# VH-VL binders against Cytochrome c oxidase assembly factor 8 (COA8), part 9

Target 1, 167 residues: Cytochrome c oxidase assembly factor 8 (COA8), of Homo sapiens (Human) (q96il0)
Amino acid sequence: APERGAERRDTAPSGVSRFCPPRKSCHDWIGPPDKYSNLRPVHFYIPENESPLEQKLRKLRQETQEWNQQFWANQNLTFSKEKEEFIHSRLKTKGLGLRTESGQKATLNAEEMADFYKEFLSKNFQKHMYYNRDWYKRNFAITFFMGKVALERIWNKLKQKQKKRSN
Below, E stands for the ipSAE of ESMFold2; O stands for the ipSAE of OpenDDE; V2 stands for 0.75 times the mean of E and O plus 0.25 times the DockQ between their complexes.

## First folded at step 3 (VH-VL)

Design xa21 (from x35 with heavy chain Y32W; framework fv_cixutumumab)
Fold by ESMFold2-Fast, scan of step 3:
Structure xa21 (fold): chain C 167 residues (1-167), chain A 121 residues (1-121), chain B 108 residues (1-108)
Amino acid sequence: as target 1 above (167 residues)
Amino acid sequence: EVQLVQSGAEVKKPGSSVKVSCKASGDTFSEWAISWVRQAPGQGLEWMGGIIPLFGEANYAQKFQGRVTITADKSTSTAYMELSSLRSEDTAVYYCAKGPYYSSTYYFDVWGKGTTVTVSS
Amino acid sequence: SSELTQDPAVSVALGQTVRITCQGDSLRSYYATWYQQKPGQAPILVIYGEDNRPSGIPDRFSGSSSGNTASLTITGAQAEDEADYYCNSRDYSGEHWVFGGGTKLTVL
């Protein structure tokens, strides 16, 4: 099972990953959620005798994971950046400071923020639509190759049983 | 298209410090991890350390711990690497390189052209 | 102590297949990344995450991994592939990066 977790957190401030599976891992490992994407990374175990088909499946799953993590990390950062820029712009227009009397970040009321959320969702609608399309395409491909790997393993079992019965 | 533009060549005396800059083009500076990699004449690549500008905390290779300081200025989209107590062995080309910072993989997809630092008496 | 080991040099005839190997215990836990460097130039990313190819890198480049060994394969080597190749991975702690010593590829 790929349920075992990593010993370390996901992303470090210093440009290094905190997802660190045990060195002698013989199974897939699932790490803690990434700080930016909020997705749990999977470290895929590579068998010593990996078939070409198994390698194809693993590469597809790894590439899909990287694509997915990067998309959501960038989306979340873009949201945070644009939200802060919107708030600062509106506060400047009102002649207000960036911090409250208590030293906290100044903010806008819900009615003003509704304009930002509406604009952000509208701006990113097509981007999310393409993400969903690609997500389905990738999952279809993964399922297809998982089926092929399963058939290969069944065939190998049958050949091994036949060899044992013949010997 | 992203580019990393590094500061010009430096000639320094032993015991001094050098500070190399790396200016990023584009608006996505805070979304990257930036590393510094050096290469002595005729030798291989050596990772010195890196930073994620969004957080401002740097990580250093053990060999350079205590001598190297990596910083980032988000307002100018510029990363810096300062190496102190220079020795002749520090003569090298110093590269900055950027990559993604998400957790399962890390690689350097864009490199600066390098800054030559010569330490001579 | 170096964690990743590469042969210093390898040769291949034009149009033939060559495999450049990187070996280290950390490769059992972390994937290798490969960089190409030509004289007087900065390195270029060739393969990351074992066998992912960046946009602009020719199809003849591929990566593989087994146990403590990672390999860069160039199928049908061309003259412009003559360069130094470096593998890169995380160290045993997972917090730092380490480069292999580099392999000089000569295309004959």
Scores: ipSAE 0.005, ipTM 0.526, lowest interface PAE 10.6, mean pLDDT 80

Design xa22 (from x35 with light chain Y92W W97Y; framework fv_cixutumumab)
Fold by ESMFold2-Fast, scan of step 3:
Structure xa22 (fold): chain C 167 residues (1-167), chain A 121 residues (1-121), chain B 108 residues (1-108)
Amino acid sequence: as target 1 above (167 residues)
Amino acid sequence: EVQLVQSGAEVKKPGSSVKVSCKASGDTFSEYAISWVRQAPGQGLEWMGGIIPLFGEANYAQKFQGRVTITADKSTSTAYMELSSLRSEDTAVYYCAKGPYYSSTYYFDVWGKGTTVTVSS
Amino acid sequence: SSELTQDPAVSVALGQTVRITCQGDSLRSYYATWYQQKPGQAPILVIYGEDNRPSGIPDRFSGSSSGNTASLTITGAQAEDEADYYCNSRDWSGEHYVFGGGTKLTVL
């Protein structure tokens, strides 16, 4: 029987979301959007003849994806929390309640919200710069290993061709 | 550096509950996960569950589902593990451990010293 | 038993190389992490993310992985390396963590 934890797709200590793909899949699988990051995780197909180098690349891609998930989960939650605090602070300053007379959530006008966005971007500028730097570093490493895997596959094809010509 | 300080040893009767605490130093409590791992005398390590304080969500190993509750108090930077319906087989050293929460390279880099829980009549 | 399988004991002569292995199908998808535990002490992280060594861990410790097997290698074992070694990873679902049964290393 299916396990409750797997059915719930709880956030585990190692990840924002979990999804178990069909065992006999021959393709990569895209999971449901993560609750906090709103990004869809990709579950990579594992070929039967996967080389150690191919496994290293696949695991690196998976780890990079989870790193990216962590950044955006934190970013989205922090943004949402600070946005609500900003709205509540400004409404209190104006002497307005958190809800309208109709029970709707009270909002600020576009000019006031622009102040929040500007402040949030300014405050998080260095954090976003470090994210971009690390994103490029990770993609460079992935590209490097993709190149190594490509060379391995070319070499194996050449060996296979030579083997066909051998007695 | 982050340090994890656990509560003192407990001696409990079968059928009772025990609640162990784990206090983390620093104000980055919400930036990592806290897991609970136990070890029965002469036996191996067993993961019980963990919590991500930032999200307020806990995850439990199937074996302990329904008996264990893991909570976190962000104001005191303290995580708790409560185990109910204690049996003699629950006699063990209970460790809390800190790690990153969104990594396929997940690891426990900081461990508490352990809390001995003895269940006997 | 655990989803991760380790031999219960292994021996190595002082200064020689020893390899401790951990097997499980989930290791095809998730990295292995290795912990050292000495009697009466909490575990210590020695390798994470397959082959990464934390600050303060001697360079004689290294990790590797191939297929469903992860290995911890100690090159030039020292007396102080005598301990229990546990591998750790996620289960197939990726939602739970599992430990291997542990390997007791004796340095002769």
Scores: ipSAE 0.245, ipTM 0.695, lowest interface PAE 3.8, mean pLDDT 83

Design xa23 (from x35 with light chain G94D E95Y; framework fv_cixutumumab; at its last look DockQ between E and O 0.02; V2 from the best seeds 0.00; counts 0 for: pae E 6.4 > 2, unsure alone 74.9 < 75, placed apart)
Fold by ESMFold2-Fast, scan of step 3:
Structure xa23 (fold): chain C 167 residues (1-167), chain A 121 residues (1-121), chain B 108 residues (1-108)
Amino acid sequence: as target 1 above (167 residues)
Amino acid sequence: EVQLVQSGAEVKKPGSSVKVSCKASGDTFSEYAISWVRQAPGQGLEWMGGIIPLFGEANYAQKFQGRVTITADKSTSTAYMELSSLRSEDTAVYYCAKGPYYSSTYYFDVWGKGTTVTVSS
Amino acid sequence: SSELTQDPAVSVALGQTVRITCQGDSLRSYYATWYQQKPGQAPILVIYGEDNRPSGIPDRFSGSSSGNTASLTITGAQAEDEADYYCNSRDYSDYHWVFGGGTKLTVL
């Protein structure tokens, strides 16, 4: 088949979802949650008459979304790995196996898990601060360009009205 | 500062396979993707595939699907590219390069120096 | 899969401005990235995300895009700018990276 092998996966190695919006779509579409980030990607509609400024805004929104996907994919995988390691370590200390007598996965109580959550949050405090800072910067940039696009559209409408009224 | 160090030049016979290594410096090996790009003599750059060590998943260009295998060993911070069923047209310089994996930007900020692979009968 | 098209060669006089173009449908959705390659050397990143310069790249290099076209502009070309220039972008429909065919820049 002509389809790429990577397209058969729910999520490509780049972390982009294998979601195909309907061909008749005239607006943005929301895809299924990414396997790693658990965030739903937005697939942006591209108008035929898109201006350079509108294209710049759309690309900035796409880049911000993928930056967000990267952060949360990394964070979620790190969390899951460290959580599993913590649980296995504590079960070994107690002399317990990884499975219960019924064959189910062994777990720790809420009090024991609280220790893990505190350690994880403390360890990742700096990363979360930088994430929040960059999140605000990106959203300020997006808002700024949304304003520019709005002004451009108003100006174009005014120019069109002038042409209609002038002879 | 991350550097990529590639294995040395190789001469191979048609039908054999070659495995090129790319060793990264630094402790952030899992925070970026590694791609393999080749360049035949006098020709342009051609992306073959890439891997994200954190996820362990590789993605390949359709032209190389079935012949190329890209792997990564996080413990040694080394990525590998193995190309099988070699043909004379596979004679090229093979580069490894690192870049972001969740991005509409696609950029390689660090490149290896390249590994020359010559396929001759 | 979509491809990126570049003119094979362009020339510019020393100190003058040259524009290298890259055209492809993926550029409607994704930023262009530009690489410089000199004989016997690995490519070097010169522009990413349309118009961002890595540390160490001279400010005479700039980028722009509109529609399905991206451009690399060198204002006041120097002798050391003589090289092959490649554009690069993601082909979203193919979930992979794609390179332009390259443009050989000659500084006269």
Scores: ipSAE 0.240, ipTM 0.708, lowest interface PAE 4.0, mean pLDDT 82
Fold by ESMFold2, look of step 4:
Structure xa23 (fold): chain C 167 residues (1-167), chain A 121 residues (1-121), chain B 108 residues (1-108)
Amino acid sequence: as target 1 above (167 residues)
Amino acid sequence: EVQLVQSGAEVKKPGSSVKVSCKASGDTFSEYAISWVRQAPGQGLEWMGGIIPLFGEANYAQKFQGRVTITADKSTSTAYMELSSLRSEDTAVYYCAKGPYYSSTYYFDVWGKGTTVTVSS
Amino acid sequence: SSELTQDPAVSVALGQTVRITCQGDSLRSYYATWYQQKPGQAPILVIYGEDNRPSGIPDRFSGSSSGNTASLTITGAQAEDEADYYCNSRDYSDYHWVFGGGTKLTVL
């Protein structure tokens, strides 16, 4: 489990993270949820003597994280916009305002909102199918390279033991 | 292919504000980040802040927090940087630049030619 | 806080190999990007994503990273490579970026 910083009350206004990672980490670690994607980024450690295979794995993991954050940032924005449009359209059909008598946002009941969720899933079905396919392909590749890195590290330990024995 | 065209040079008095524009060509203006980078005479590059037009929220370097405002207008494909409470040390060339916004591989692949802002009394 | 440190100046003989370095804690987690700037011009991208070269940049330019250090290597330096070189990377804060102080490369 990576180290996580505490929230700071003295942080600057918007645009400054409330979470500050350790300056000198020797491990991968997980930051707070990204504002737009709601995914927690992994901050990948770059060791002093990184092998080409280790570098390939790290880059693949980072590229996959970027792809995933991009997808969910876009989907969260689309979901939020379409949800508000749906609510506005249904309130208008009922002759109701966008605000309650108390000034809070008017909303729809759970049964009415279920129609939105069904419509959203239907409209985005193919996009999410391609996302799931690509997610599995990327994670299979990552797992494969994790195995190769593990074998490389075992081999290097065995080579070092042989060198010490013969010296 | 995106090009970034910046507004012309400006001369300002200390304590005033300056607003520099950066107009982008192409239909994908909202699909990348626009950043502002300045360079004082004989000095290095300094990132001031940036905006992702799709989300409409800007991020600022701590040094400029409270003095800089970065905005984007998707209808005109134009980003703006406004720097307030100008000081003589704000005399610099101000560049806008574009790049990807979700990337561990942060880079600016297209730069404007820069806008010279001179602050003198 | 997060800083990128570069040597102010480096020299190389024509045709020789030079390495320009950039150090910072954030480079343990984020790729370095390198820009070349000639007097009176805007910077141009030379290396991104640790070791990727954009179209139009000669293959004598390469990048590497180890620990908290990123390097720009120019193999067979040419007279036109004389310029200021800046490294750039992400701060640990979301959507925040930092430049190194720059390195003036002189080709002798």
Scores: ipSAE 0.060, ipTM 0.639, lowest interface PAE 6.4, mean pLDDT 81
Fold by OpenDDE, look of step 4:
Structure xa23 (fold): chain C 167 residues (1-167), chain A 121 residues (1-121), chain B 108 residues (1-108)
Amino acid sequence: as target 1 above (167 residues)
Amino acid sequence: EVQLVQSGAEVKKPGSSVKVSCKASGDTFSEYAISWVRQAPGQGLEWMGGIIPLFGEANYAQKFQGRVTITADKSTSTAYMELSSLRSEDTAVYYCAKGPYYSSTYYFDVWGKGTTVTVSS
Amino acid sequence: SSELTQDPAVSVALGQTVRITCQGDSLRSYYATWYQQKPGQAPILVIYGEDNRPSGIPDRFSGSSSGNTASLTITGAQAEDEADYYCNSRDYSDYHWVFGGGTKLTVL
């Protein structure tokens, strides 16, 4: 009985965007779209005097970004794979080859592909619902921390002004 | 620095319920998640569930689903774990622990001192 | 549920290096977190992520990962390092955590 090779789940390589912002930059940078997720990564600036709260916010943003990158990279790979399988299956059923007489990749018409998209969306509906829910929660948390950081910065500025008036 | 203060030791009968509290110090209760971890005598650590107080949503380990309820009161910075239908096997030290939101590292950096729950007939 | 496996006990001579290993499928996707627990005490975080140490944890503690394994290394073991060590990781499901069975470290 041939040993069914353990399907290496092709973990989409976390394509760390090789984009490096200039060393002297004091702001966040947006990189080019990732080849797998098609999302633009943000390179977060780390200030020298980053507060613990600012650090928490930065980490939450970074982790949320990574979460998004991984989700969409995997989703895009799954989509591409299932799409190809669908096309191949339909062509085979039609008795058509994978290539046209002109040597081009055989394609299905828009109506046939509509069936694929409907099925794919139906199959992944729950996954997308969970993603959307979690996306909102993460962004809410980010917004919450942004508010806290803003308040902290205001408070620190006020303290500095008071100290300057007392001297 | 955040401290987690847990309620005192409990002695319960089989079939009863126990509710353990975990009070966090400071005003940062909404900045982290609270998890509950138990340890039976001479056994390892077992994660029971957790809550994000900011959202009020709890997650439970499959083993405890339907028996455990985790809640949080933001006004008092207190998390609660209620375990029902107690059995002798539920005799353990119960810890609350704090961790970050949605972190890829999933660490617990602050722990309560633990609450001993004894289930005896 | 994802399971993490650890050796139940390891020993190390004073001043020597010891590695405690954790194995599980979840470790392919997530970093292990390591906790030290002494008798009658709550666990203490010692390593998180690949090799991050909290404040107050000695530099002799380090973390590493490979494939489905994670390791805690103590370089130059001290007598105070005698404790139970637990690995922890995310379960396959969102917002679930799992602990290893723990490893008792004896310093000889």
Scores: ipSAE 0.293, ipTM 0.747, lowest interface PAE 1.7, mean pLDDT 88
ESMFold2 (binder alone), look of step 4: mean pLDDT 88; pTM 0.919

Design xa25 (from x35 with light chain R28S S29D; framework fv_cixutumumab)
Fold by ESMFold2-Fast, scan of step 3:
Order: structure tokens, then sequence, then C-alpha cells
Structure xa25 (fold): chain C 167 residues (1-167), chain A 121 residues (1-121), chain B 108 residues (1-108)
């Protein structure tokens, strides 16, 4: 059974299925959007002879992805709940029901909703600043370790050339 | 700064159920997950399950699936763990602990003092 | 699901270095976390995210990882370090948290 957001869109190869394990590949692959964060998870390729440094980088990238998923899941759900509470409060003040006679959710006009968006942005300003700070720190760390891995791979290729020359 | 205050010791009969509470201080209750970890006398730590109060979703260790229910009340910043069909083997100290929501770096930075549950007779 | 394996006991002389090891298939994919527990007390977080030390934990505690193995190292063990140490991580599925069996550290 389909879950909210699980099969919303498909940017993955047609051979990848939700009901089957992803096919083993030599590259990273992308899954369907998470139902809470609306972000697509990346499943990282694991080399047969993964070095300790490569493992450290992969774990860091995975952890950063999950941190990012947590932030946006929290943000999206908080936004949705506070939006519904705001609409409920305003409709109650006007003496209106939460649903129309047809059973659809009652809504506010764009001018009333603008008040909510302004309040939400103001309230969450500091939270977003801390998110950006941590995002920069995490990206710096990932870039740094990517550089180390690249240097390690270059060094290994040079050693392999030396070994071939020695034979 | 966040403190977790657990309910008092319980003595229960086999076949009954027990509900332990864990009250968090402060206003950040929806920003973290709460897990329940037990420890039988002289034994190691065992994760039972956890809940993300903001989402209302609970996850349980396979061993406890069907016997444990974890809930959260955001209005009182309190998490609950209810264990049914109690056996003498369930005699243990039950801890609540808070940590990050998502998985790969999940750790428990604040622990409750523990609630002793004794199942006898 | 994967189990995390620890030696049940280890000893170290005062001021010497000791390494406590945790082994499990999931450790190649997920970070290890380490807790210290003294008799009658709740566990205390000493290392998280494999090699990070929380504020207030002495710098003699460090973490490392390689392959399917995570290690907690205490450089210059002190008497107050005598305790049970537990590693913690995800099971192989990534859905549940699993603790190692614990290692009792005796400081001689």
Amino acid sequence: as target 1 above (167 residues)
Amino acid sequence: EVQLVQSGAEVKKPGSSVKVSCKASGDTFSEYAISWVRQAPGQGLEWMGGIIPLFGEANYAQKFQGRVTITADKSTSTAYMELSSLRSEDTAVYYCAKGPYYSSTYYFDVWGKGTTVTVSS
Amino acid sequence: SSELTQDPAVSVALGQTVRITCQGDSLSDYYATWYQQKPGQAPILVIYGEDNRPSGIPDRFSGSSSGNTASLTITGAQAEDEADYYCNSRDYSGEHWVFGGGTKLTVL
C-alpha cells in the first residue's frame, strides 16, 4: 500500500522498486521522497576494498543526510500543524466551522495567510540561522574528507604504477 | 539542562501490566526522541523502543513487539512505557533517555534515574 | 539483526592505556556510541558519533573505528574510570538500537 510521499515522483532508474531491495550498483543511487522531510535519500555505494578513510567519509555523509532529513521533517510537520492551528483559531473567531457542508476543509484568504507566514518566519529566524551554521560546518567537513580520500586514491594509483614498473 | 524524571518503583504480579512515566523539563520535548532501556539485575543494557513525540510514531525492538506500548503526551512533556503480560524475567530497572530523532548517530545524552519494576509470585 | 560483541572483562594498571573493543556487522555502516555505568547509577554518555567527546568528559577518553570494529581508548587510566562500559549502535537493518554486552573495567 502506497504511503504519503513514498511514490510521489520517480527520479530513480526504472529497475529500482519499493517492494524489492535496490539493485546492487557501482554508483550511489537515489530513493523516493521521505514522507516527512520530502527529501530523497541517497544510498551510498560501498567499494569492495573500502579504506578506513573512505568508510569515515561515507558515515559522515550518511549522518549529515539524516541530520538534514530530521531538520526538514521537523520543520515541515511544525509548519503544517501550526498552519492548521492558525486556520482553526481564525475560523473559530469568525464563528465558522472547520469544514464546509461538502466535507472539505475550510480555508482562509491570502491576506490572512500572509499574517501566518510572517509570524512563522519571524518565530523560526534563530532556528534557521543555527541550521545554516551547522550546514556550513558539515559541508566543510565533508569537503575536507573528500579531499583526503582523493589524495589517498592518487597516492594508491602512484604506488600501483611503481609496483608495475618494479615487475 | 533538560532533566528526565521517572515515576516510582513498582511491584507487580505475573500476567499484569505496568506503565512507567518519564517527564521532561523545559519546552523542547518535541525536538528529540525518547527511548526506553531496561537492565535486569546484574545484566547489561537492553533497548526496548522509542518514540518521536512530534510525529507520534513509536518503534519497538523485535523482542518486545506486541507487549510494549510507548506513548507521549506533548501537553505534559511526558513519555510513557507500558509493558503487558509481565513475567519474572521482566524484573529490571527501566530507564528513559533522550536523543536525536534520526538513526546513524543516535545517542542518549540525558538519562532518567531509572524505575525499578519487580515481578513476583 | 547484528549483535554487538564486547569482551566481558578487562584490566588496566593505574596510569596505563586500555582499549575496549566492540564488534558487529552494523559498525561498518553506523557510528558507535559509548556509555560508562557505575554501580547503582544510570549510564553516562562518554563518546558519541564514533569519536566525539561530550562536554565534561575527560580528554583521556577517545573513540575510533575500523571496519566492523569500534574501540574506546582510555589513555592514562584513573581509579574513577573503573566501571562497566557499553557500546551502542544500530542493528544491521538500521531500524533498531542494540547494546553490546558490556565490559567491566578493573583499574589495578
Scores: ipSAE 0.090, ipTM 0.668, lowest interface PAE 5.9, mean pLDDT 82

Design xa26 (from x35 with light chain R28E Y30W; framework fv_cixutumumab)
Fold by ESMFold2-Fast, scan of step 3:
Structure xa26 (fold): chain C 167 residues (1-167), chain A 121 residues (1-121), chain B 108 residues (1-108)
Amino acid sequence: as target 1 above (167 residues)
Amino acid sequence: EVQLVQSGAEVKKPGSSVKVSCKASGDTFSEYAISWVRQAPGQGLEWMGGIIPLFGEANYAQKFQGRVTITADKSTSTAYMELSSLRSEDTAVYYCAKGPYYSSTYYFDVWGKGTTVTVSS
Amino acid sequence: SSELTQDPAVSVALGQTVRITCQGDSLESWYATWYQQKPGQAPILVIYGEDNRPSGIPDRFSGSSSGNTASLTITGAQAEDEADYYCNSRDYSGEHWVFGGGTKLTVL
């Protein structure tokens, strides 16, 4: 018979890597930073008596995490790519090779790199602004459902208190 | 894995309405945003609107505002697009497509096969 | 309607590189997504979020953007790549989605 393994998930279509918590978990687990997004993924604990509302909240949080990781993975990859292209272009303009005489990767000084950072921030300012808008919408939805779940739990406790008159 | 199955072709008279359905497989219907995209014969793609079933909120392209209504029935995992006051210019293939909701990079990873709507007198 | 502009046609020789462009003011704020459509078929997602490739899409497809222009690059075009390509992004407000007019790629 094949050995029992830890449960695994495929990488998302966006190429975001998954992590696996310990086989038995009664709490949410936080993983190491993703290689591309540099964000720590959370694996959510699923209670056995999860209500439909609690399931909605958990799935919304999971999808928000995946969306957030996809955005930052893409942003970080774009930054790295454009940084390398900028350095390559500037070195060509100066008539320099991509490597120093010692064989190390050639670099630009802080003043030269400042031009790249200004351009990158300017180019991406609106993308980040709209990302923040969507982030607020998602977090508002999460907060709203958290409130509904809290009210559901309070109501269930009140029902139990009313039913158990000897409390 | 997830599949979108659309209703069959329709032939309608000018001034009438058409309602096209899009049934999603699986129990994750509420996790998507479902959009409707049409394509007139020999023309390009045109986004009409979409809905996020989880929230019951629909959003429409300005061109279709007031004529299109997009709804979702979570119990049957079916989204609907109703277009009223039909004109010959509404003759097109109507696609439903799903993707992640509230995304800065919205994309449609699964598409229905399309429903042909012909408007003629 | 499309607030995104694409050239209606482009040709590439088999095995060569082709770049399909999409231009619009909204692209300064929002990433482009690319779809491939063959006659009689529904569109297929080929690139999303500027340069992310779905599972099953060949490595020869890549995306890029600069200012108000987004590009889909096919490195080493093959006969099966002959199709219409559409860019898609948000409108300037960020509330709605718009498609480019489409580019017909012919592989010679």
Scores: ipSAE 0.005, ipTM 0.489, lowest interface PAE 11.1, mean pLDDT 80

Design xa3 (from x35 with heavy chain S104K; framework fv_cixutumumab)
Fold by ESMFold2-Fast, scan of step 3:
Structure xa3 (fold): chain C 167 residues (1-167), chain A 121 residues (1-121), chain B 108 residues (1-108)
Amino acid sequence: as target 1 above (167 residues)
Amino acid sequence: EVQLVQSGAEVKKPGSSVKVSCKASGDTFSEYAISWVRQAPGQGLEWMGGIIPLFGEANYAQKFQGRVTITADKSTSTAYMELSSLRSEDTAVYYCAKGPYYSKTYYFDVWGKGTTVTVSS
Amino acid sequence: SSELTQDPAVSVALGQTVRITCQGDSLRSYYATWYQQKPGQAPILVIYGEDNRPSGIPDRFSGSSSGNTASLTITGAQAEDEADYYCNSRDYSGEHWVFGGGTKLTVL
């Protein structure tokens, strides 16, 4: 029988959760959504006979995932803090308390919240623009290297078949 | 462009503590991470720890856990590194360095000029 | 004793190509970054993400990696390239940063 639970939950300083497969795996493993980014992380398997090109692709995918995770963790944190500040400021301006008669957090209606969303998008326009540019660049690079790895694997298979047939 | 200005040189007794500051120019302080790297005379670079001001979370190298505290004040755009229980081996130049927050300081593109800390009895 | 290993010294003739290497298992998973340091000065970033150059760094500087080894290559070394070079990457955990011991480059 296998050993009991090898899974661990770690939290990086950036607030991004780390995870591990239950034990050594020969495949990539997909974890639960990170509590800050709400994205599912992938833990990549490292083959023993990985080529330099395959390593470059895997490292690029790992780094892109971490970059994406940290970006969204930071954006979600910023959004939550600014949303709370906006709600509190508007309630104060109206002369209302932060809590309802039932003790629940007081909220604004959808029309008032639309103002916050418009302000948030405008304020973060440059950040989102840089994110989109980097996202496209990273996905282009990943696709490019996926193609190179695919061609390398095809070439290696053809090389092995030819060698076996020559004997 | 962001510049990092560090506090002046310090001379300390063994067993005391030192707090070095690193002030960043401009209003983008929360958009990058700050690390502290030291270098003893004639020796190599040694990463001590870093902080992402937006999160307020600090991370420390194993060797310095328990002795180093890294903090950041967004209102003054200043990061601090406090090292306690000083020994003669802590005599070094202490650098602050910034990197992109989204990459957890994958690289340090701007460095402070360094703060010399001398621990002598 | 360092997790990232560099040779302590290397020499190159003016105008020739030199390769500075950094070795460690974490380089299989994480990119190497390279810094140049001249006496009495703070380090300067010369290569990040294994083979990207910051603005202002001459195109004679390039990076590469394979397996557990990363390399900084200077093609056509100049006198001003004489300095200490440090590699930097994450440790195995991915949580901490580690520097190589540094390589002193002498341009002859």
Scores: ipSAE 0.104, ipTM 0.665, lowest interface PAE 6.0, mean pLDDT 83

